# VHH binders against Oxidoreductase NAD-binding domain-containing protein 1 (Oxnad1), part 7

Target 1, 295 residues: Oxidoreductase NAD-binding domain-containing protein 1 (Oxnad1), of Mus musculus (Mouse) (q8ve38)
Amino acid sequence: AVCTQAASWGLKASTLRHLTLASIIKSRRKTDHLERTASVLRREVMAAAKVCEITHESPSVKSLRLLVADKDFSFKAGQWVDFFIPGVSVVGGFSICSSPQRLERDRIIELAVKYADHPPAVWVHNKCTLDSEVALRVGGEFFFDPQPTDAPRNLILIAGGVGINPLLSILRHSADLHRDHADKGRSYEIGTVKLFYSAKNTSELLFKKDILDLVHEFPEKISCSFHVTKQTAQISAELKPYVTDGRITEKEIRDHISAETLFYVCGPPPMTDFFSKHLESCHVPKEHICFEKWW

## First folded at step 21 (VHH)

Design x3 (from w2 with F102Y)
Fold by ESMFold2, fold request of step 22:
Structure x3 (fold): chain B 295 residues (1-295), chain A 124 residues (1-124)
Amino acid sequence: as target 1 above (295 residues)
Amino acid sequence: ELQLVESGGGLVQAGGSLTVSCAASGFTFDDYDMGWSRQAPGKERELVAGISYGGDTYYADTVKGRFTISRDNAKNTLYLQMNSLKPEDTAMYYCAAREGEYDWFIEGYTFQYWGQGTQVTVSG
């Protein structure tokens, strides 16, 4: 089936202006995860999880691998978890960046958490250790979950900043589906997938090796374009063919519009607003445009 | 030492125009998002306009179409051109700066540095 979900326009800029309490000065985010997502669909099942690996994705981003032994725990590529930490009253919200197949195979999900002065992020960065236990609840309407008999679709993934996290899950899921189709013939046949990923500079691009490994594994299906808006350091020879100076342009995105193309956009609210307005003005059906803003 | 110094405020008649400016020093200006906020007596501070390090702009609905934010990176100066001024625009106008992370201006992010302000008073 075609992935169909309502686009989220997020908080309007005017309403965000009124969220300037003194306690907010210590955080880049103005409202908490549960408040922002109160109307979003959630699974009712909470699952216990244990931290089995902690790595540094960058100086400001830690990746957690969580073992979720509960065989009834599942998610769709693009979804997030409510992240319940014993002793921390604020509930975290983190997009899952691993694929559903990784969970099926290994009972592991992966989260990548950017440091912020926000209690769940502080806990992940400063308190979390191996074997730390948390509880998870899956939520979100931003996902790609095609059925084997659905028509093939091309995907355009547009990421800004940590918006890469749910889109990496979708990219990995797409690669898994393609691998399964080639091997077994009983899974969904994906079309082409192109990732547009924007950051200030190449050091802020997360998961570069993971993304390029997929591009190199399936060059006929998967491609990427990294866009850097203020690069000052020299770009490595490995990255240079994939890097463009400047913003992701409307023209680049417009060139991929077709009846067979689905758009997944995740990043800063003004970016998602910009691309959603452009795609709608080009008469892309709303059910083919999926947006999620940072939380 | 980072410093933001506003100037250009004053008294203007309703319907008039005024430009305020902010001289910045002590940091790499073109790496920063910049903004103008205002505070009228008895009211909370309001972000009026913002501009990212790459030039993306934001305007509050109350000033859109009347105010223009701009930056001159060669002079380390931020500007706010205010046209069609109304009495409700009367306020202390503050220059603000924060390290730029995204080429998109995000209204909800806090500013790290603030100037002392320049008074704009609209009569009539």
Scores: ipSAE 0.477, ipTM 0.775, lowest interface PAE 2.1, mean pLDDT 86
Fold by OpenDDE, look of step 21:
Structure x3 (fold): chain B 295 residues (1-295), chain A 124 residues (1-124)
Amino acid sequence: as target 1 above (295 residues)
Amino acid sequence: ELQLVESGGGLVQAGGSLTVSCAASGFTFDDYDMGWSRQAPGKERELVAGISYGGDTYYADTVKGRFTISRDNAKNTLYLQMNSLKPEDTAMYYCAAREGEYDWFIEGYTFQYWGQGTQVTVSG
């Protein structure tokens, strides 16, 4: 009686680890800069640029100074660049935060890039080094470029977060115009410039020192108001006079409406839409309202 | 560890109302933007409503005027009041969180954290 011990091969149920493919539904942020700006005018000149300085402006923002040797390369305050990186197929779009005169004088442009899950931004934060080479092409219709024969204008700049970049270019350009007018007497006479700049907290206010330096240099012409919506830390004595807790209000903007005032708005899309609609509701001419949605 | 736990899902008749809740833990709730997304069978996940850390609200066009997103920071709880429910609202509803960058709710920004979801079924 050969007891054939039937070896019950226990089929180890291979726990099919349901790799829940968390399909990272990457909500395809229509993040393609080229697609979003396909109808926007660009300059023909494509210039090589070399990174000559990298600075951490905040935990999430790096600034790049780029040397642009090409003399045909120029921009208007408030414009952006197509940012071409060798070996990266995706083209970045970054606002210039330096003044046009700085490019003329020093052949330097400055970009401030926030970290994002976007290949160009990732490259800037993780791969970009001194002497890195890129190519740049200027574009954008959001700009301030007064001519000497133009009527004097006051500027109200309304910035949110990284939306400060093009507005900082405009602010710096305005300061340069003040300097030129003081020195040469024949340049465009700009009116007053006031910056309203909103961020979560004072640490997220980019270029706050540079902004204050301009306010101190031109106290009768340039002013700023920083707005913080979630400040927990103590504000420095230096910043305190310029900082307000809370959002930029409709009233604060409305108080500056005049026939000579131009409005530039750049920030998160909801903010930009909010202030644009507010200004329109106040019967500000559309041609006096410039806005750019920054993502 | 950051956790989002949805509750309140169920079966409701067309035209009815339902409130879903999301209990948040393991992070500073009042510093985060919160949202509700839903996924119907065979469809992509879609943002239904969002609320910034500052209380700015967003609604998809499909739910605007019917749904209300709210938050109770003292309770670390997110709510979605759903009124005038339709069969088309049948979906798994997910609570989502991201660190708030702006006082405004930005629709195009991705959420970093998700709950397991609560099923809402609307019968015709």
Scores: ipSAE 0.826, ipTM 0.917, lowest interface PAE 0.7, mean pLDDT 91
Fold by OpenDDE, fold request of step 22:
Structure x3 (fold): chain B 295 residues (1-295), chain A 124 residues (1-124)
Amino acid sequence: as target 1 above (295 residues)
Amino acid sequence: ELQLVESGGGLVQAGGSLTVSCAASGFTFDDYDMGWSRQAPGKERELVAGISYGGDTYYADTVKGRFTISRDNAKNTLYLQMNSLKPEDTAMYYCAAREGEYDWFIEGYTFQYWGQGTQVTVSG
């Protein structure tokens, strides 16, 4: 009687680790630049561009210089580009931070791109190299483009984070206008330009050196105030005179209200809304308030 | 490891009040935006309230004037005071965190970290 010991194969209950698919409920941020800007005017010209320089402006922001050989390609200070990447189906939207005159002179435009979970931004940060080729199309209604016959205007630029990009273009353009006026006498006579620029900390303030260089070049015409909301590190001696702890205040902006002053606001939506409403409440004409919401 | 632990959920009568809390650990709480989202049965998760590292607050229209989000940085704790509760407020409430970029609370930015949630049930 061969007692066949039935080896009870204990079915090890495979603990189905319920991979809780944390369904990343991607809050459908209308993250599609094309969808968000579908009603915004674009130039017809689509130009090829080649990356000729890459710089880390901050831990989260890369600057690209792109060579644009097409002479029909032009932009106004403050505009953005549709950014077409070969092999990427999603079109990016990035503000130009260089001046129009630089494009005319050097055929270069500059973009500063913050890292985001957005395919074009991911490409810029992870895949873009020197000599990468893209296509660009200019768009946007946020710009400063004075004509030589226009009345002199003062500018107040209010920037938050990456919202500095289009405002830097305007600031650089303003500096170019000052240079041209000094040299040729026939160019637009721009008034004073003041930049209020807010970021979390000094490391997140983009293009600080470039901004200060312009302030130093035109001390009577261009000024800046950096605002940091969460500064923990020591501020350099060079930056210290220009840095204020805390938010840009309503009073600081109000003190610059005049009939000749134009306001350009670009930053996170709550900031942009806040200052736009504030300016309106101060009876600044709507046509003197330009704003763009940037994420 | 970053942890978010919700507490304070329970059964409450319509018109009642409840405070839920979220204990945060494993990260610099003061540098993060915090939020409360809720998910009702059969519905999508929705942002209820948010607070930036700078203390700027956001509220969904459905809870505005009834709910108050606050933070105690010294305790690494997020709170949601819920007043005038309605049956439609019945949901799993989740604490969420993201690294703060702006002192403003930006609606639509995704949270990086989530708690396990605490159930809030409002009886009619």
Scores: ipSAE 0.858, ipTM 0.931, lowest interface PAE 0.6, mean pLDDT 92
Fold by OpenDDE, fold request of step 22:
Structure x3 (fold): chain B 295 residues (1-295), chain A 124 residues (1-124)
Amino acid sequence: as target 1 above (295 residues)
Amino acid sequence: ELQLVESGGGLVQAGGSLTVSCAASGFTFDDYDMGWSRQAPGKERELVAGISYGGDTYYADTVKGRFTISRDNAKNTLYLQMNSLKPEDTAMYYCAAREGEYDWFIEGYTFQYWGQGTQVTVSG
């Protein structure tokens, strides 16, 4: 009597872990630069550009220097570029932070790109190397481009975070105008320029050295005020005279209102709206208020 | 581990008031933007109110003048005071957190962390 022990194969019920697909509610940030700027004027020239330098400006921001050999490529201080990357279907939009004169002299433009879940930004941070090639097209209506015959203007620049990029271009351009006026006597005579620049902390203030260098070069013409809203680390002795704890205040901006003063505001949308509305409420002419919302 | 635990949900009559709270742990609360989102049955989750680490506040148009978002950093707690409640406010209310970048509350930025939610039901 051969007792065939029937091995009861206990089917272990594989507990299907219901991966609750947390529906990443992709808040549809209108992330498409081309869609957002579809009505914005662009230059016709599309130029090839080659990355010639990469710098980490902050933990979250990389700067690119790009060689643009095409002589027909030009921009006004404060403009941005459509950023075309080979093999990437999404077009980036990045503000130029270098001056127009630097392009003329050195054929270099500078972009500062913050990390974001956006394919062009991801490419810049993770894949871009020296000698990488891209294509650029200039666009934007936020710019400072005075003509030699224009009346002298003072500038108040109000920056938040990466909103410094186009304003740095304007600041650098203003410095170039001062140099040109001193040397040639025929250039536009710019008034005073004051930068108010806000970030979370001093580590997130981009281009601090470059800004201070301009202040030191033109102490009677260019000034800056850095504002930090969550500073925990000790501030360096060199930076301390220029840093204020807290937000840029309405009063600080209002104190600079004059008939000759132009205001350029670029930062997070709430900040840009706040200062634009404040200036309007102070009866600053709308044509003297330029603003660009950072995306 | 970062945790967000909502409380205070319940049944309330139309025109009534309710306060929901979110206890935060496992991160530096005062460095984060906080928010309340809600999801009604069959609808998408929507941002109701937000508060930056700097105290800047945002409200959806549907709740402006009725809801108040506040934070107590000493208690690591987020609050949403809801007044003049309507049946349309019936939803699961979720506490959310993200690392603050600006002292301004930016509506378009995504939250990184979410609580399990607390149910608010408004009876007409």
Scores: ipSAE 0.861, ipTM 0.933, lowest interface PAE 0.6, mean pLDDT 92

Design x3 (from w2 with F102Y)
Fold by ESMFold2, fold request of step 22:
Structure x3 (fold): chain B 295 residues (1-295), chain A 124 residues (1-124)
Amino acid sequence: as target 1 above (295 residues)
Amino acid sequence: ELQLVESGGGLVQAGGSLTVSCAASGFTFDDYDMGWSRQAPGKERELVAGISYGGDTYYADTVKGRFTISRDNAKNTLYLQMNSLKPEDTAMYYCAAREGEYDWFIEGYTFQYWGQGTQVTVSG
């Protein structure tokens, strides 16, 4: 699969309108993405997108690269998209795992979609092919979007399961900010970033190579800690220094508390509740604790 | 062949205690999240307790503080200890299983496998 600009593909506004109208249904179902997020702000832009790459991130997770030629389409690291599929009445909600700079540079966003018995996920796993067309609209209030004059901040990212997706977007954005600062010096000066990412075992940790590449690129600024709760297979030598048996502990999170530290927590609701309440009990200001729960 | 077999149900007086158990076979028990759901006549099935593969527990508000879920991975057995029983606890109790993904029990995830149930009746 080769990622090419939508202008090269000849995507037209009439195709976008057809795709959008056929795919939009307002729903009152409790598990429906649109119903659950009805009060969440959306950008007005609805953009056509074309699948230009499909990869298997794991047996149950497919990654899609989508070409989005519309220059008015933009997002902040951590946000998700409404995912409108022609012929599928249910609208998907998927976190963007690529950085905003990747969109600016290549007009590409990346989604990682775990299989679920839900029509958008089934379509991604069973029907989606290269050149498939969908429509996207950005939403979500969980993001990291610092301005160049903002105070420097350290980030602690706490991920569980597919909660890695929006946090990978933030991690990649953080790496982009480090590259920009080293290059020009007038961009936002980001502090250190540490990702705590828990899973059942190492095969369930998504994006291991992508994450470690960023750690190796910025070893004094970016670090990670993988936590596995039921590892049975032997851990590879390259991964072993980053892996700890057991849960992410309250103490290791507490050791990172400072006035300059922001916490981003995304994963199962019990995990996000646990860490956000612990941080509040340690007197971390509420405005420095950002969380998103799975739905 | 995956199998979940509940036992230990019966008649008990209000205020009393009872333990139900679920014997599991045909799968790697310690890789699974387990749960107890109950269904009273004319009502929908209600998840009352759950336990992740790593031991994280969930309790419905109606039973919290009175019921204790536990698992014995060596015996492939799930337990529900029910104390301070009330007539409204009368129901068919079902053992349930799903492949575990996280060391946090997620209430909203569906179960893949169900037992046939064991009746618990609380008199008085």
Scores: ipSAE 0.441, ipTM 0.761, lowest interface PAE 2.5, mean pLDDT 86
Fold by ESMFold2, fold request of step 22:
Structure x3 (fold): chain B 295 residues (1-295), chain A 124 residues (1-124)
Amino acid sequence: as target 1 above (295 residues)
Amino acid sequence: ELQLVESGGGLVQAGGSLTVSCAASGFTFDDYDMGWSRQAPGKERELVAGISYGGDTYYADTVKGRFTISRDNAKNTLYLQMNSLKPEDTAMYYCAAREGEYDWFIEGYTFQYWGQGTQVTVSG
């Protein structure tokens, strides 16, 4: 409710003038967000945003809901934002985990930020409060944005760790497309979607309820498989049907190969390399394999 | 009380083999990623091999095919088997540890703990 009420809170132009790229200091590490993504296309629009909700997704992950009143601000499911914080010289890079339709409806995007000794993450965890103001710029070429006339596609989403964030955006977008097709027959008809999501244990799987809610809403169209590589605690009865011990296997992925299937892979670089190489060796066209690394 | 103690270094002929070990104590070994880094005089320390808590391995290009990293979780011991040794492999070899997060070894993540090192010298 507070997020819907906050939709009337336009952000001041002075917030944008306080946040410039010229105030940004290069990371002390070779692999900072701006350096890694220097050649990636950005949308020209930089938009002011206001924090309207802060929640804990896990002991180490905070979720932010951001009001972005500027109607010119838009994104495609799977993309990330440059995250400009007043008084913080390092620019953050965070995948958007909410759907584009949520932005259209409520002017809200969601970010999930794992704690790290990285200035934007420290700010999110230690300084950020309701009504905190930041600036955002959308970037990234990892996305799912079908047109109504495109052929129906099945999706296989492969997530490792925090790689779930952009894939949750795609999963939510897929659910939105299913709802739109049911309500209006002239929207894009998406096929089935299956999420393979691995983590060390069940406590490290983010968004379990959100994911299962979508599976339960569309049980013949959306499914998931959680994979845990070092589970020691007992798994709850609610989760147990969805959890497999061990890694996501090549065989499981191979069983979904078809001309209609697109693969989206996001997680640790060795995982993305492993699955993209396997899919290519099975003659999946490169244009049907989308991957993004987080490192 | 986390401790990493390397052993097994020494002098070896070019083309020969050597195994170095790292005994770990003071932490839950099987929850950690482990690695071997080396430093030759006048050079920066470089990661040579790594192994995740679940056994996924990484090797630097300079040692791939010649070195094998392994772990024995029952003995809390990390190993590096070095075959076909070259004079260029001469260095101080350091055992390293970090708390494991993913069952994939991620080269770019930093290590939290280091041993004192064991010298490997390859002659000829």
Scores: ipSAE 0.478, ipTM 0.779, lowest interface PAE 2.1, mean pLDDT 86

